# Designs tried in a protein design chat: VH-VL binders against p38851r773to978. Part 2

Target 1, 206 residues: p38851r773to978
Amino acid sequence: EAWCYFQDNFKVGSKTLFHVLFGDKSQVFPSSLFLCKKGSNLNNNSYWERIRRAKEDASCQFELCRKLQFQLNRTSNFIKDLLWLKDDNDNFKLVLQQRVTKIKQGYYFEVEEGPIIVKFPLCHPLLLRVRFIIAECITSQGESLKKCDLAILYDFNYVESIDKLNTKVEKLWLFERIHLNWALRYCKLEHSEINRKTREYLKKFN

## First folded at step 9 (VH-VL)

Design g4
Fold by ESMFold2, fold request of step 11:
Structure g4 (fold): chain C 206 residues (1-206), chain A 119 residues (1-119), chain B 107 residues (1-107)
Amino acid sequence: as target 1 above (206 residues)
Amino acid sequence: QVQLVESGGGLVQPGGSLRLSCAASGFTFSRYYMNWVRQAPGKGLEWVSGISGSGDYTYYADSVKGRFTISRDNSKNTLYLQMNSLRAEDTAVYYCARSDWLEWGMDVWGQGTLVTVSS
Amino acid sequence: DIELTQPPSVSVAPGQTARISCSGDNIGSYYVYWYQQKPGQAPVLVIYDDSDRPSGIPERFSGSNSGNTATLTISGTQAEDEADYYCQVWDSSSDHVFGGGTKLTVL
């Protein structure tokens, strides 16, 4: 039941920003997830694959999909994902599925991350989704201004059970509210790191 | 240097078969969506078939569905087109072309291989 | 399914500006790609994403795309620019769609 939203403007086209954030050689996105420890090593050897959708989605002209793997400390958090792995040392390997939608032939990108499920003792499961939106600044006639906006939406919801991800908890206990406040503070830190690393990486295009 | 080289073209009778190959070098082949594009003598370009980087997704123009099969071997950096039940209308130069993983254009082309289907 | 229409030929005097059109329903909502093909050679990408040039393509090549028409513009046309030019978009139902081609003649 908590969310936060960040927006930044960049003096590059949307395709360039997408490459910086989600390209095969990107150093920004895997190291900027809120669950990663600063400076931890990440496995990002997955490649984007073009996936063709059927015509029933008028806003989507194609999709890209990839999976990422992370090493996380289990003792502080429990994370459940359909693709997660656990080794014998109680360490989690987080496997996230990301999917990007490109519409208007590359003037708009939308990337969803999640769902990630975190469960603390005596708390309802906490569902996290992250949505990245890259929107090109264009004229009314569709000409690029070679500027774009990045929006990042973090959405945290306690849900009744892992089996009912669409059934939200209506009233939270005090400790659950405290966890949400901590999560929102981590989102601010993560956004700051994403923004800083993105701008450093963009220097390669000037 | 990025390069694509086609082979396997030739003269065949109607109803015959050919297998085209495209050898790729100078780039990570498995990252790229690959295409076959053909050009009949004196005519324009026509997209024939495409295949995703992993090979899991294949696509065909209506004119060749059921007769042509696109495939790739990422360990050999090679793209293939199996052409069956050939018709005179399939006579063309066949190009191998690379799409960028994010772009819808084709930034690298081979020099083509001629397929002639004639009685 | 979008269909792309190009004039069969365009003639221009050396040093003049050539304009090659590519018409299609709401083509302004697509990224348009332009290819140059000289006789006996493979096509070469000269414009991508409506108006951007790959490295190695002269600045005299430019592009625009709005409404129902995309245009390849060659300023200061030279004899070496004589070629066939094709426009192309990607469509979710038809995949890569090419125009019929335009033969540019420099007289």
Scores: ipSAE 0.007, ipTM 0.543, lowest interface PAE 9.4, mean pLDDT 74
Fold by OpenDDE, fold request of step 11:
Structure g4 (fold): chain C 206 residues (1-206), chain A 119 residues (1-119), chain B 107 residues (1-107)
Amino acid sequence: as target 1 above (206 residues)
Amino acid sequence: QVQLVESGGGLVQPGGSLRLSCAASGFTFSRYYMNWVRQAPGKGLEWVSGISGSGDYTYYADSVKGRFTISRDNSKNTLYLQMNSLRAEDTAVYYCARSDWLEWGMDVWGQGTLVTVSS
Amino acid sequence: DIELTQPPSVSVAPGQTARISCSGDNIGSYYVYWYQQKPGQAPVLVIYDDSDRPSGIPERFSGSNSGNTATLTISGTQAEDEADYYCQVWDSSSDHVFGGGTKLTVL
């Protein structure tokens, strides 16, 4: 397993940042994704749905879920067949799920994205997933602040090599390590694009 | 222009059934989480049921689970509440109200429809 | 499950400030919504996200939320403000939860 994380600060509240990133009018997804063909008419996000969790806990019984549909770009040949669909025009599209798994009403969000399975010849496929965390400032007393106009975005990117049984592969070959590093680079590119578009949106919004 | 209009209320005997409708207009119906909220005479507001924008996910208050069924037809911009095995304590004005998928305040309400369960 | 408690009634003279409390365990962790309901009418959202006002709601309406208490404040209360007021939260375990309501009387 390999992972990397990125952190960005924004001069807006967490809820606002969430809307910018994940709102209905947001332009961040899916166009920021590395595998997405930008400008495709196949790109479409569903509305968020409230979903009851299978295992209930006292803190979060519901989560939000949406689907990101997008046309795959030139890297479509690396996507595992199980995750993409062919349209009537021989284009390949992928449906990616995003889930808001934790909500502290308005000031804290955790969003899970993925997984995406990327295949390479003669190598174990890579499982890619992302966790976004939007949080606000915490007081010196350890209490979170609401609507403090200071939000932090964390992008946690996880890359795992998996076998045919979807079990984690512990020992990687040289080429698998190279592909893993490439995947991490792709994560960085996605983050950069997310950041860029987010800031661009905020300039227009404010 | 945004509007919700309830219908289907009336007098019903205990154990009877009733189906409420809520017609939506002036907004993208499928975007919104829809709620049924009821108010017994002289009492406060009580959330009854909710349904996601797509209709794929439905939720109920414990007081109505197994008896009430919420549904929606997005092609008709209509919300429904099928009420079975009605009880006297179900007597109330029933409101439909919308909530944004993230902002859970109910910013649009219908005028309500009265359901009276009595012998 | 969170439970919201409101005083049954609050009375104020015209022009005075009305304060309606909504108490709940750790309610400050929630966004609180306030609804105004006049006799024979449907509820109207007057405050959302603790302190924000929908368009059309007078500026005399304000809200705050911290700790275990949310408060709806009506400054310069007018006769038309006489109504029942309900606080409400969304809880991830209990869905939408309403307070018991407060009858505001303008004397």
Scores: ipSAE 0.410, ipTM 0.787, lowest interface PAE 1.1, mean pLDDT 88
Fold by OpenDDE, fold request of step 11:
Structure g4 (fold): chain C 206 residues (1-206), chain A 119 residues (1-119), chain B 107 residues (1-107)
Amino acid sequence: as target 1 above (206 residues)
Amino acid sequence: QVQLVESGGGLVQPGGSLRLSCAASGFTFSRYYMNWVRQAPGKGLEWVSGISGSGDYTYYADSVKGRFTISRDNSKNTLYLQMNSLRAEDTAVYYCARSDWLEWGMDVWGQGTLVTVSS
Amino acid sequence: DIELTQPPSVSVAPGQTARISCSGDNIGSYYVYWYQQKPGQAPVLVIYDDSDRPSGIPERFSGSNSGNTATLTISGTQAEDEADYYCQVWDSSSDHVFGGGTKLTVL
């Protein structure tokens, strides 16, 4: 398993940043995704839906779930078949799930994205997951000032090799390591695009 | 302009069935989580059932689980509540109410429809 | 399962500050919503996310939530504020959980 994380500071509140990134009017997703064909009319996202958690969590009693639909670009040749949908024109699209797993007093958000499963010849599939964390310097009990207007975005990217039983493969051979490295590079590019679009939006509307 | 209108209430005998409807207008219906909330005469508010925007997720209070079925037709902007095996304690004004995915408060309510279960 | 407890009634004179409590174990970890209901009418959301006011709600309405108690505060209470008030939270097991309601009487 490999992982990398990125962080960026934004001069807005966490709630505002969440709206910019994940709101209904946001243009960040799915266009920022590395595998997304930009400009495709197949690209869209569903509305967030509340779903009950299996376990109670005082920080967030429900999860929010939405689906990102997007047309795959040319780099999509290795996407696992189970994730592909064909339209009437034989175009390949992917439906990616995002889940808001934690919300604390509107000042802390955790969003999970994925998984995306990538298949390479003669290699174990790679499973890609992303966790976004939006945080402010505030306690869950509101012990600190709530008007900080300074949000931090964390982007945690996880890449895991899995076997046929969906178990983690600990030892990777040379080509698997190469593909893993490429995946991490893609994560960086995706993060950069997310950051760019987010800042562009903030400049335009704030 | 934003409006919810309940219908289908009435008098029914114990063990009977009734189907409530809630017509939505003035907003994108499929965006919102929809709820049924009831209020017995002279009593407080009780959540009955909820359904996600797509209709893929439904939830029920323990008091109505197995007897009530919530559904929605987004093409008709209509919410439904099928009530079976009705009991006297189900007597109440039934409200439909919407909730946004981020702001979870029920910000729009209908005026309610009265359901009376009596022999 | 969280249970919300409200006083059955609160009385205030016009111009006074009314405070309605909503108690529950670790309620401060939840978003609390408040609804106003006048006789023969549907409930109206007056506070969401502990302390935020929907558009159209007077500024005299405010909310707070910490520890085991959420509070709806009505400063400068007016006659038209006489109503039943309900607190509500979201719970993973029960979905929407309402308090028992508080009847606010303006003397």
Scores: ipSAE 0.437, ipTM 0.795, lowest interface PAE 1.1, mean pLDDT 88
Fold by ESMFold2, look of step 10:
Structure g4 (fold): chain C 206 residues (1-206), chain A 119 residues (1-119), chain B 107 residues (1-107)
Amino acid sequence: as target 1 above (206 residues)
Amino acid sequence: QVQLVESGGGLVQPGGSLRLSCAASGFTFSRYYMNWVRQAPGKGLEWVSGISGSGDYTYYADSVKGRFTISRDNSKNTLYLQMNSLRAEDTAVYYCARSDWLEWGMDVWGQGTLVTVSS
Amino acid sequence: DIELTQPPSVSVAPGQTARISCSGDNIGSYYVYWYQQKPGQAPVLVIYDDSDRPSGIPERFSGSNSGNTATLTISGTQAEDEADYYCQVWDSSSDHVFGGGTKLTVL
């Protein structure tokens, strides 16, 4: 079980940052994803769709959902260690879901991404989830600083099988410990690209 | 040119039915959440119903739930409102409106079509 | 569920600043939208996301939102600004919620 956490500060309000990352005109995703082959004509996003209102379905916490479609980048030796991805078909195309799971109007957004299931040789399946949190910076008196933080939490968890995603492997095999370095490198590289693209697009929209 | 044009309004008796249409042009219709908003004569604006870009998700104000059905045909760039069991309080100008990408505000409105429910 | 309250009317002299309030419990946590409606016409969006102007809306229109009050401000008010103005939020319980409207009169 592993996780990585990153936090970046931006000189814009939280809704502005949300639009830069996830808006209709944003191109931060899927191109910032570590697994995404840049510039592929398979890379595109579906529209955000309302799935369920929380009031009308207590068992469903998600209000908005979209799908990112992208071509898998397999040109690096780092990635060539991957033997199987659950949804890897059709020219190494992946579909990854993003769900807006919480909104507190005017100051807070939470977006869940994934899961992706990765299997290395001699390892249990590795479940990867990402959570994005955008929070407004507020003074001690409650006034907005017109600044916000982006937090990205990468959660890596070995599961017992691809059909039992709510399981948790407690004792890791030898190769599972070795491949935890892959998880750390995944976190660092993807965060770096998300941060770079976000700042680039933020300048474009200013 | 981005445009919404409503049609199908008219005079109907209480308990009757009416179908409204909204023709969209100048934008990619299937990418937008669409709304019906009504305004009774001399009164304010009231949201009635909404539908996702794909058409898979529909939403209704409590005042019309079970009586009105929103739908869309993305191949014809047309939004519909089927109104059944009409009541006098449904008398209003009905506007078709396009939501922004988060579905929170409405940036394009049609001219409206008048529905009158009276004996 | 949030309910939005607007004054029924506001009067200003030409060239002066008009302020139209929209009150709601914790409205500052919502993104507020403002619509202008002239007699016999459809509403037109004049402010979105609290304070931003759509293309084609004059710079004299501005907005703010904090605490329990959102405000539409029209500086240098002109005769053509005479209209009804509505505030609106989106709420997960009530969906789209409109204020009752404010008639702006330019004398």
Scores: ipSAE 0.026, ipTM 0.591, lowest interface PAE 7.8, mean pLDDT 81

## First folded at step 10 (VH-VL)

Design k2
Fold by ESMFold2, fold request of step 11:
Structure k2 (fold): chain C 206 residues (1-206), chain A 119 residues (1-119), chain B 107 residues (1-107)
Amino acid sequence: as target 1 above (206 residues)
Amino acid sequence: QVQLVESGGGLVQPGGSLRLSCAASGFTFSRYYMNWVRQAPGKGLEWVSGISGSGDYTYYADSVKGRFTISRDNSKNTLYLQMNSLRAEDTAVYYCARSDWLYWGMDVWGQGTLVTVSS
Amino acid sequence: DIELTQPPSVSVAPGQTARISCSGDNIGSYYVYWYQQKPGQAPVLVIYDDSDRPSGIPERFSGSNSGNTATLTISGTQAEDEADYYCQVWDSSSDHVFGGGTKLTVL
C-alpha cells in the first residue's frame, strides 16, 4: 500500500554497477540492510545459483537466486517490537532472498529482494519487497554513455494473514500507521547506506 | 586452467547402463550450472540434462527423462550422468558444459566421451 | 516449443562477409548464443546474448537478433573460420534448444 522510490546516477556502465552491488566480492549486502546487525559473524550471503522458473511461456527467462543471512539488529526500539522475529531462534536471524529476474544484453538488470514479513503486536503482518533496477544510459542508436541509473523501489503492504499475501488490508489501524511510518523512515536510512557502500566499493572496479 | 574432462564412455548393449563423469578444475565448481550435451555421429548438438550449482535443481530433456539422472559432488568437483535403459539412439559423444552465472550460454566445454549403444 | 532452422551450408570467399541465419518463431524474444565447432573439437562459444563476444573472440564476429531471424556475421572471413556453427536459445519448456548447424566453407 505504501512505497518509497530512490534513483541515483553513476558514471559507470551497468555491468560494473551490478558487480559492485551483487558481485562475488561485494560486501554491500547484507551489511547495508537496516535490519542487519553490522559486523556480526552471522552475516553472510550465498553464491548466486541459477534456477529455472516454473514452467510457463516466459521465453528465455531465468532466475539467479541467492540468500542473505544476517543477525537482526536488536538495538533499535522499533525492531524489539517485532513479534515473529523474536521467535526465530536464539540469535533472531533472518534469511532474505535476492533474485535476478531480468537481464537484457548486459545493459539492464532487475533484482527483486524479499519478501520480509514482519508482525508487530496488534497489527496485521507487514510485507516488505524491494526491487533494484540498473539501467545503462544509451543513445537512441544503442551506444553506451558509460553511465547508468540505479533505482530502488521499497514496497510495504499490510496483508490479512501470512497465508494470504495477495489479500491486502485496506484500512489501517493507528498502530499499523505508526509502524508503517517507521518502516518508511527505515528505507531511507537503508538506501543511504546502500548508496554509501556502493560508491565506496565502486572505486575498486575503476 | 579452466578445464572439464569427461570419462566413462564406452560400448554398451541396449537396455544397459553407464555412468559418465566430468572432472572440473580451475574454477569454483559449486557456483556454476552444469550441463550434459550430446552429439550423435555426424549430427548436431542436443541438450540432455542440467543441474544447478547446489545440486538442488535438476532438469532433463524429454528424450531422457526417467532414464538418465544428473548429479554432482561439489566436494570432488565432479559432475555425473547415470544413464539407464540405454537405446541405440543414445549413441553420441557426450559433452559436459558450464553455463555462466549471468546467462544461459555454455562458455566452457569438455572434449567429450563417446557412448556407443549396440548389440 | 521453438525450433531453430539453419541453412546446412554457407560458402564465402576469403575476406568477404559470411552471414549465417538462425530462424525460429519469434526468435527475437529469445537471447541467442552461437557456437563454433571445428572437426574433432568441442564447440566454442563465439556470441552470447544475441550480439556480445566472449573475451578472446575476434571482433570480426558479430551477431543480431530480431523478428524471426538471428544472424551470425563474420566480416573479413579467414580460412580458420571454416567450421560448423550452431545457434542456441534457452526456452522455459524445452531448456537449451540448438539449431541444426551450418557448415561454413571458405573457398
Scores: ipSAE 0.006, ipTM 0.532, lowest interface PAE 10.3, mean pLDDT 81
Fold by OpenDDE, fold request of step 11:
Parts: C-alpha cells; structure tokens; sequence
Structure k2 (fold): chain C 206 residues (1-206), chain A 119 residues (1-119), chain B 107 residues (1-107)
C-alpha cells in the first residue's frame, strides 16, 4: 500500500558492493536494522545457501538464502512474527530471512528481506518488506559492454496493512496511517545506517 | 593448511555401488558449498553434484540424477558421494572441490580418486 | 543452457603472450573461472570472477570477460605454464558448466 525507495551511488563494482553489504564479514547486517540491539552476542547471520525456487523461473531457478539473527533492542508486544524466539537467558531474538532472488553475475543483484509483521493495538498488522537492488553501470566500448565499477544501490521499502486473512487492507483509519508513516520513517533510518556503514567500510578498506 | 582428500574409489562392475568420501581440513567446512567434479580418462571436467553448506540443499547433474546422492557431515568435515547403478561412462577421477557460497568458483580441490566401472 | 567453447589447443613460444578464449552466448553476463590442470594433477583455480587471481597465482595470469568471449591471458609464458586450461561458469539452470578445455603448449 505504501512504499518508499532510496538510491545511492558507490564507486565500486556490484560484486564489491554486495560483499560489503551481504558478505560473510559484513557488519552491515543485522546491526543496521531498526529493531536490532547493537553489540549483542546474539547477533549473527548464517552463510548464504543456494536453494531451488518453488516456481521455476527461466532466468533464475535458484535463490540464495540466509538468516539474520539478532537480539531485539526493545521489548515489543507488537511483533507477530513466528520467528521471535527466546534464548536460554530469556533474551528476545528475531530471525529474519534474506533472499537473493536475482543474480546477474557481474552487474546485478536483488535481495529481498522480510517480511516483518508488526501489530499495533486496535490496528491491522503492518507487513514490512525490503528489496535491495544492486546494479552496476555498464559502458560500451565499441561492440563490447564492460562494467564501470559504479554500482547503484536501491532500497525499496514496502509497508502493507493486512487483515486476519493476510489480505491487503485498502482503507486505513487515522492511527493506522500514523503507524504506517512511522514504519516508513524507520525504513529511512535503516537505509541511512546501511549507507553510513557501507561508506565507512569503503573509506577504510577501499 | 587448507586441504581436501578424496577416498573410496576403486573398481566396480556395472550396476554396482561405491561411496566416495572427501575429508576437509584447514577451513570452516560448513561455510562452503561443496562439489563433486569428475574427469573421464583423457576427457574434460564435468560437474557431478553439489551440496549447500548446511547440507539441506543438494543438486545433481542430469547424467547422475537418481543414481548418485551427495551428503555431508559437518561435524566430521566430510563430504560423501553415494554412487549407485554405476555405468561404464561413470568411469572417471572424482574430485571434491569447495566453492564460495556466492560465486561458484572452485578454489580448493582434492587430488581425486579413481572410479573404474568395468565388467 | 549456456555452452562454453574453447579451442582444443594453443601454442606459444616461451616469453610470449598466450591467450585462451572461452566463448559462450552472453558469457559476459557470467562470472568466469579458469582452472589450470597439469598432467596427473588436480585442477587449480587461476582466475576467479573474470579477472581476479587467487593467492599464489603469478601476476602473469590475467582474465577478461565481455560480450560472448572470456579470455585467459598469460603474459611472458613459461615452460611451467604448459597445461590444460578450463573455463567455467555457474548457471542457475545448468549449475556448473565447464568448457572443453584447451591444451597450452609452450614450444
């Protein structure tokens, strides 16, 4: 129902940018997430795994999938996600899935994150999803196309109100609209943090 | 020292079975996608099978699908290939090789184990 | 499904530059990997992600990939570089795909 997107340019190739954002040694996730408690020893991510898609796609029959585990930075009664878990020490943690849904090797990546479902009192739940797109600029040299080491990161943030049947709610009342707007604001904060950390990394190591 | 060591190869009759093993050392085994690649005598390289880091996802070349089973034991840092219904055309040196989970180059190879299928 | 085609053989004099091609439809859209295999030995990755060299691989090895052709270049070819070379890509439909291999002879 509501969405916003952000765009940033990086003077690196798409491969490099992907590694910075989603690589094994990346510190961008899950710490950049709004709900994440920074510095928690519960925060980690699994390695990417190749999985076959349920529906065959002519262009991509496989996806990469990983799990982001992180401790929640606040006690929230609003998260209606089954991935909310308690550890042995009664710490609340969430497992969030990321999926690389499209791979055009060398110049294009799509990564989907979520959903996270948040339930506010007296409101329909909000479903939050993020799609990251990494696209590299291609230059032509005669008949040849070459990568130019200029990657663009797109963050597409989707916020939907859903009913008990997980159907999109078209008409929102006042408080639902407020919560939706807050969700969009949080998306912006996450994007800003992602961007900041990414650039910080590139300054130090590139 | 990063190393892969294959074992289990040998002579087998057509229709027979073999189980290959690949022992990994010197790296975090579960991090990597593992592959079996074979090479028939005097021929090129052919990808046979692959398995995800966790072992939850397995994939096969069409030539071996339904006959071969790839598996792994991360607690033992070992990769396996169960080969059933072997055919003469399966005769080859079988290599295990690790791949990055994102980019699927094989940066570490074992020395291979020879499988000969002959009557 | 992508198919990779390599010349069966390439010859080069010592000190000269060897170029081994790997052709495939839109191969430039893939990351290409190159492997060196000497007689009786396992393959060794010499180029990954089109043009990157693993640790321990001499700088004389380089790779490029654009359009329909990837190329492995060996500058200042040495006798020890005589081997079979294979290109390889990963495709979501075909998994790992190898070229037919090229025998490099150093004359």
Amino acid sequence: as target 1 above (206 residues)
Amino acid sequence: QVQLVESGGGLVQPGGSLRLSCAASGFTFSRYYMNWVRQAPGKGLEWVSGISGSGDYTYYADSVKGRFTISRDNSKNTLYLQMNSLRAEDTAVYYCARSDWLYWGMDVWGQGTLVTVSS
Amino acid sequence: DIELTQPPSVSVAPGQTARISCSGDNIGSYYVYWYQQKPGQAPVLVIYDDSDRPSGIPERFSGSNSGNTATLTISGTQAEDEADYYCQVWDSSSDHVFGGGTKLTVL
Scores: ipSAE 0.425, ipTM 0.791, lowest interface PAE 1.1, mean pLDDT 89
Fold by OpenDDE, fold request of step 11:
Structure k2 (fold): chain C 206 residues (1-206), chain A 119 residues (1-119), chain B 107 residues (1-107)
Amino acid sequence: as target 1 above (206 residues)
Amino acid sequence: QVQLVESGGGLVQPGGSLRLSCAASGFTFSRYYMNWVRQAPGKGLEWVSGISGSGDYTYYADSVKGRFTISRDNSKNTLYLQMNSLRAEDTAVYYCARSDWLYWGMDVWGQGTLVTVSS
Amino acid sequence: DIELTQPPSVSVAPGQTARISCSGDNIGSYYVYWYQQKPGQAPVLVIYDDSDRPSGIPERFSGSNSGNTATLTISGTQAEDEADYYCQVWDSSSDHVFGGGTKLTVL
């Protein structure tokens, strides 16, 4: 239904950027997520798991999957119906999936996140999905290709309203439109936080 | 020190069973994809089986599928290979090797354990 | 399924450059890994992701991969470099695939 994208340039190789964003030692997720309560002890990520695709292609590409667990912040109080879990201590947490869907010889990565499902009263559910694309500039030196250590991060955010049949709802009433716009703002805030933390990390370690 | 140590190899008759173990130390075991790779005497390397860090995903070469079972106990930092219905062609040195989830090169190897299948 | 082909043997004089090829259909689209194995020892990763060296691997080892051929290059080959070398890729259908290995002899 609606989508927005952001892009940022980083003076590092694509592999480096990938590790900063999605590596095991990365602190970008889940803390950068808008709904995440920063500093919560419930926040943790699983290690990436290699998963075989249903359709096997002769390719170097493989899919990785991990789970982001995080405690919901106070913003969740404004959402009447949200896909969340309540733990034994009456804390609300969410588990979000990330998947590395494409890896091309260290110069290209695609990571998919979501969906996060948000349900407001009298509105169709909103599905929020994010696709991260890391691409690296490649220059030619004669017959050889050389990476230039300049990575571009694309953050594609998709917000879809779906009906009970999991079909896209194209005609939204007023409150649904408002909520959709809020969701887009949500995406922007997440992107900003991701960018901030990424740059902070690079300043510290580069 | 990062280390892998295989054990459990030996002589077994065709049709027999054997369980190999690989003890890991010096690193976060659960982070790594673990592999079994074998090498027949005087031959090259052959990938046998792999298992994801959590153990939720297992993979096998066609040559051993249905006969071998890979598993791991992350609490014990140990990788296993249950080998059933062993054949003469399974005779080899069996190595355990780790792979990072992103970098699939096997950067740490054990010294291997010899499995001999013979009547 | 991808198949990797290596020459069975390569000979080089000390100080010279050794080149070991690994051929496969569209191997350039794969990450290629190289392993060194000395007699009676376990393999050692010497090149990962086509051209990167693990810590502790001498700079004389380098790798390239394009088209249908990956190449391990050992510049200034030393006697200690005499070993079997294996190329390897990961394929989604066949998982880890090794070449047949190349015996490098340092004359």
Scores: ipSAE 0.370, ipTM 0.773, lowest interface PAE 1.2, mean pLDDT 88
Fold by OpenDDE, look of step 10:
Structure k2 (fold): chain C 206 residues (1-206), chain A 119 residues (1-119), chain B 107 residues (1-107)
Amino acid sequence: as target 1 above (206 residues)
Amino acid sequence: QVQLVESGGGLVQPGGSLRLSCAASGFTFSRYYMNWVRQAPGKGLEWVSGISGSGDYTYYADSVKGRFTISRDNSKNTLYLQMNSLRAEDTAVYYCARSDWLYWGMDVWGQGTLVTVSS
Amino acid sequence: DIELTQPPSVSVAPGQTARISCSGDNIGSYYVYWYQQKPGQAPVLVIYDDSDRPSGIPERFSGSNSGNTATLTISGTQAEDEADYYCQVWDSSSDHVFGGGTKLTVL
């Protein structure tokens, strides 16, 4: 399993940052996604839905889910029968799920995105998953402080080669390694775009 | 003008059924989590049920599980509460209230509709 | 499950500061919401996220939350502030949790 993560600091509260990144009026997603065709009228996101209650912590809140729809870049290759659909105009669109898997009273958020399965010729499919963590300042005891006005965004990207049984492939061919590296590079570009747009929105709020 | 208006309350016998409605206006109804909150005469507020924006997810207080059913019609901007097997302790003013998915407070309330369960 | 406890009543003279407490185990880890309910009326949100005030709510209303106690403070209490006040939190197991309510009387 290959993974990379990015960390960014924002001089705003976690709730504010969450709103900017994942709010229903935010245009960060899906437009910032690497595989998303910019400017497409097929690009949209649904409202968040409360789907279940978190159980890990007494302070945890409800889990949320939304769907991101976006038109795929023409250069993108996916397993057709799993994650993408054709519209009436033969455009390929992908419906991606985002889940807020953990909420601590607006000062801590965990958001999972994916999976996305990318298929390259002669290679095992790549399974891509993203995890976002938004947290405020924490005490030495690991407690998050409310309204710290300093939020940290963690962006964890996981890329896994999988076989037909959806099992991790341990040994990769040369081309698979190349594609894996490209995937990680794309994750960086995607993160950069997310960051850019986020900061752009924050400037508008100030 | 954001507004919620409850209706359907009335007198019903124990074991009876009643359906409440809440008409929403002035906002994007489907965006909001909707709640039913009740208040028995001279008592405090009690959350009864909630429903997600799309209506796909519903939640109930233990006191009403299996008896009450919350639903919504987003095309009509209307929230519903089907109440079956009513009990005397269900007597209350029933309010509908909206909640944001990010801000957990109920910022808009209806004026309530009275449900009286009595023989 | 978190349980919220409020004093059943609080009395203040006009112009004085009213403080209404809402106690719960580790309530400081929650965002607390406060509602005002006048006789024969629906509740009105007066404080959200511990201390934030919705538009239209007078500045004399403020909130705080730490440890095991959240507090609604009304500075310069006026006759029109006489009402029942409820604290509320969201809990992962029970959804909305309300306090028992506090009747504020302005003498």
Scores: ipSAE 0.394, ipTM 0.783, lowest interface PAE 1.2, mean pLDDT 88

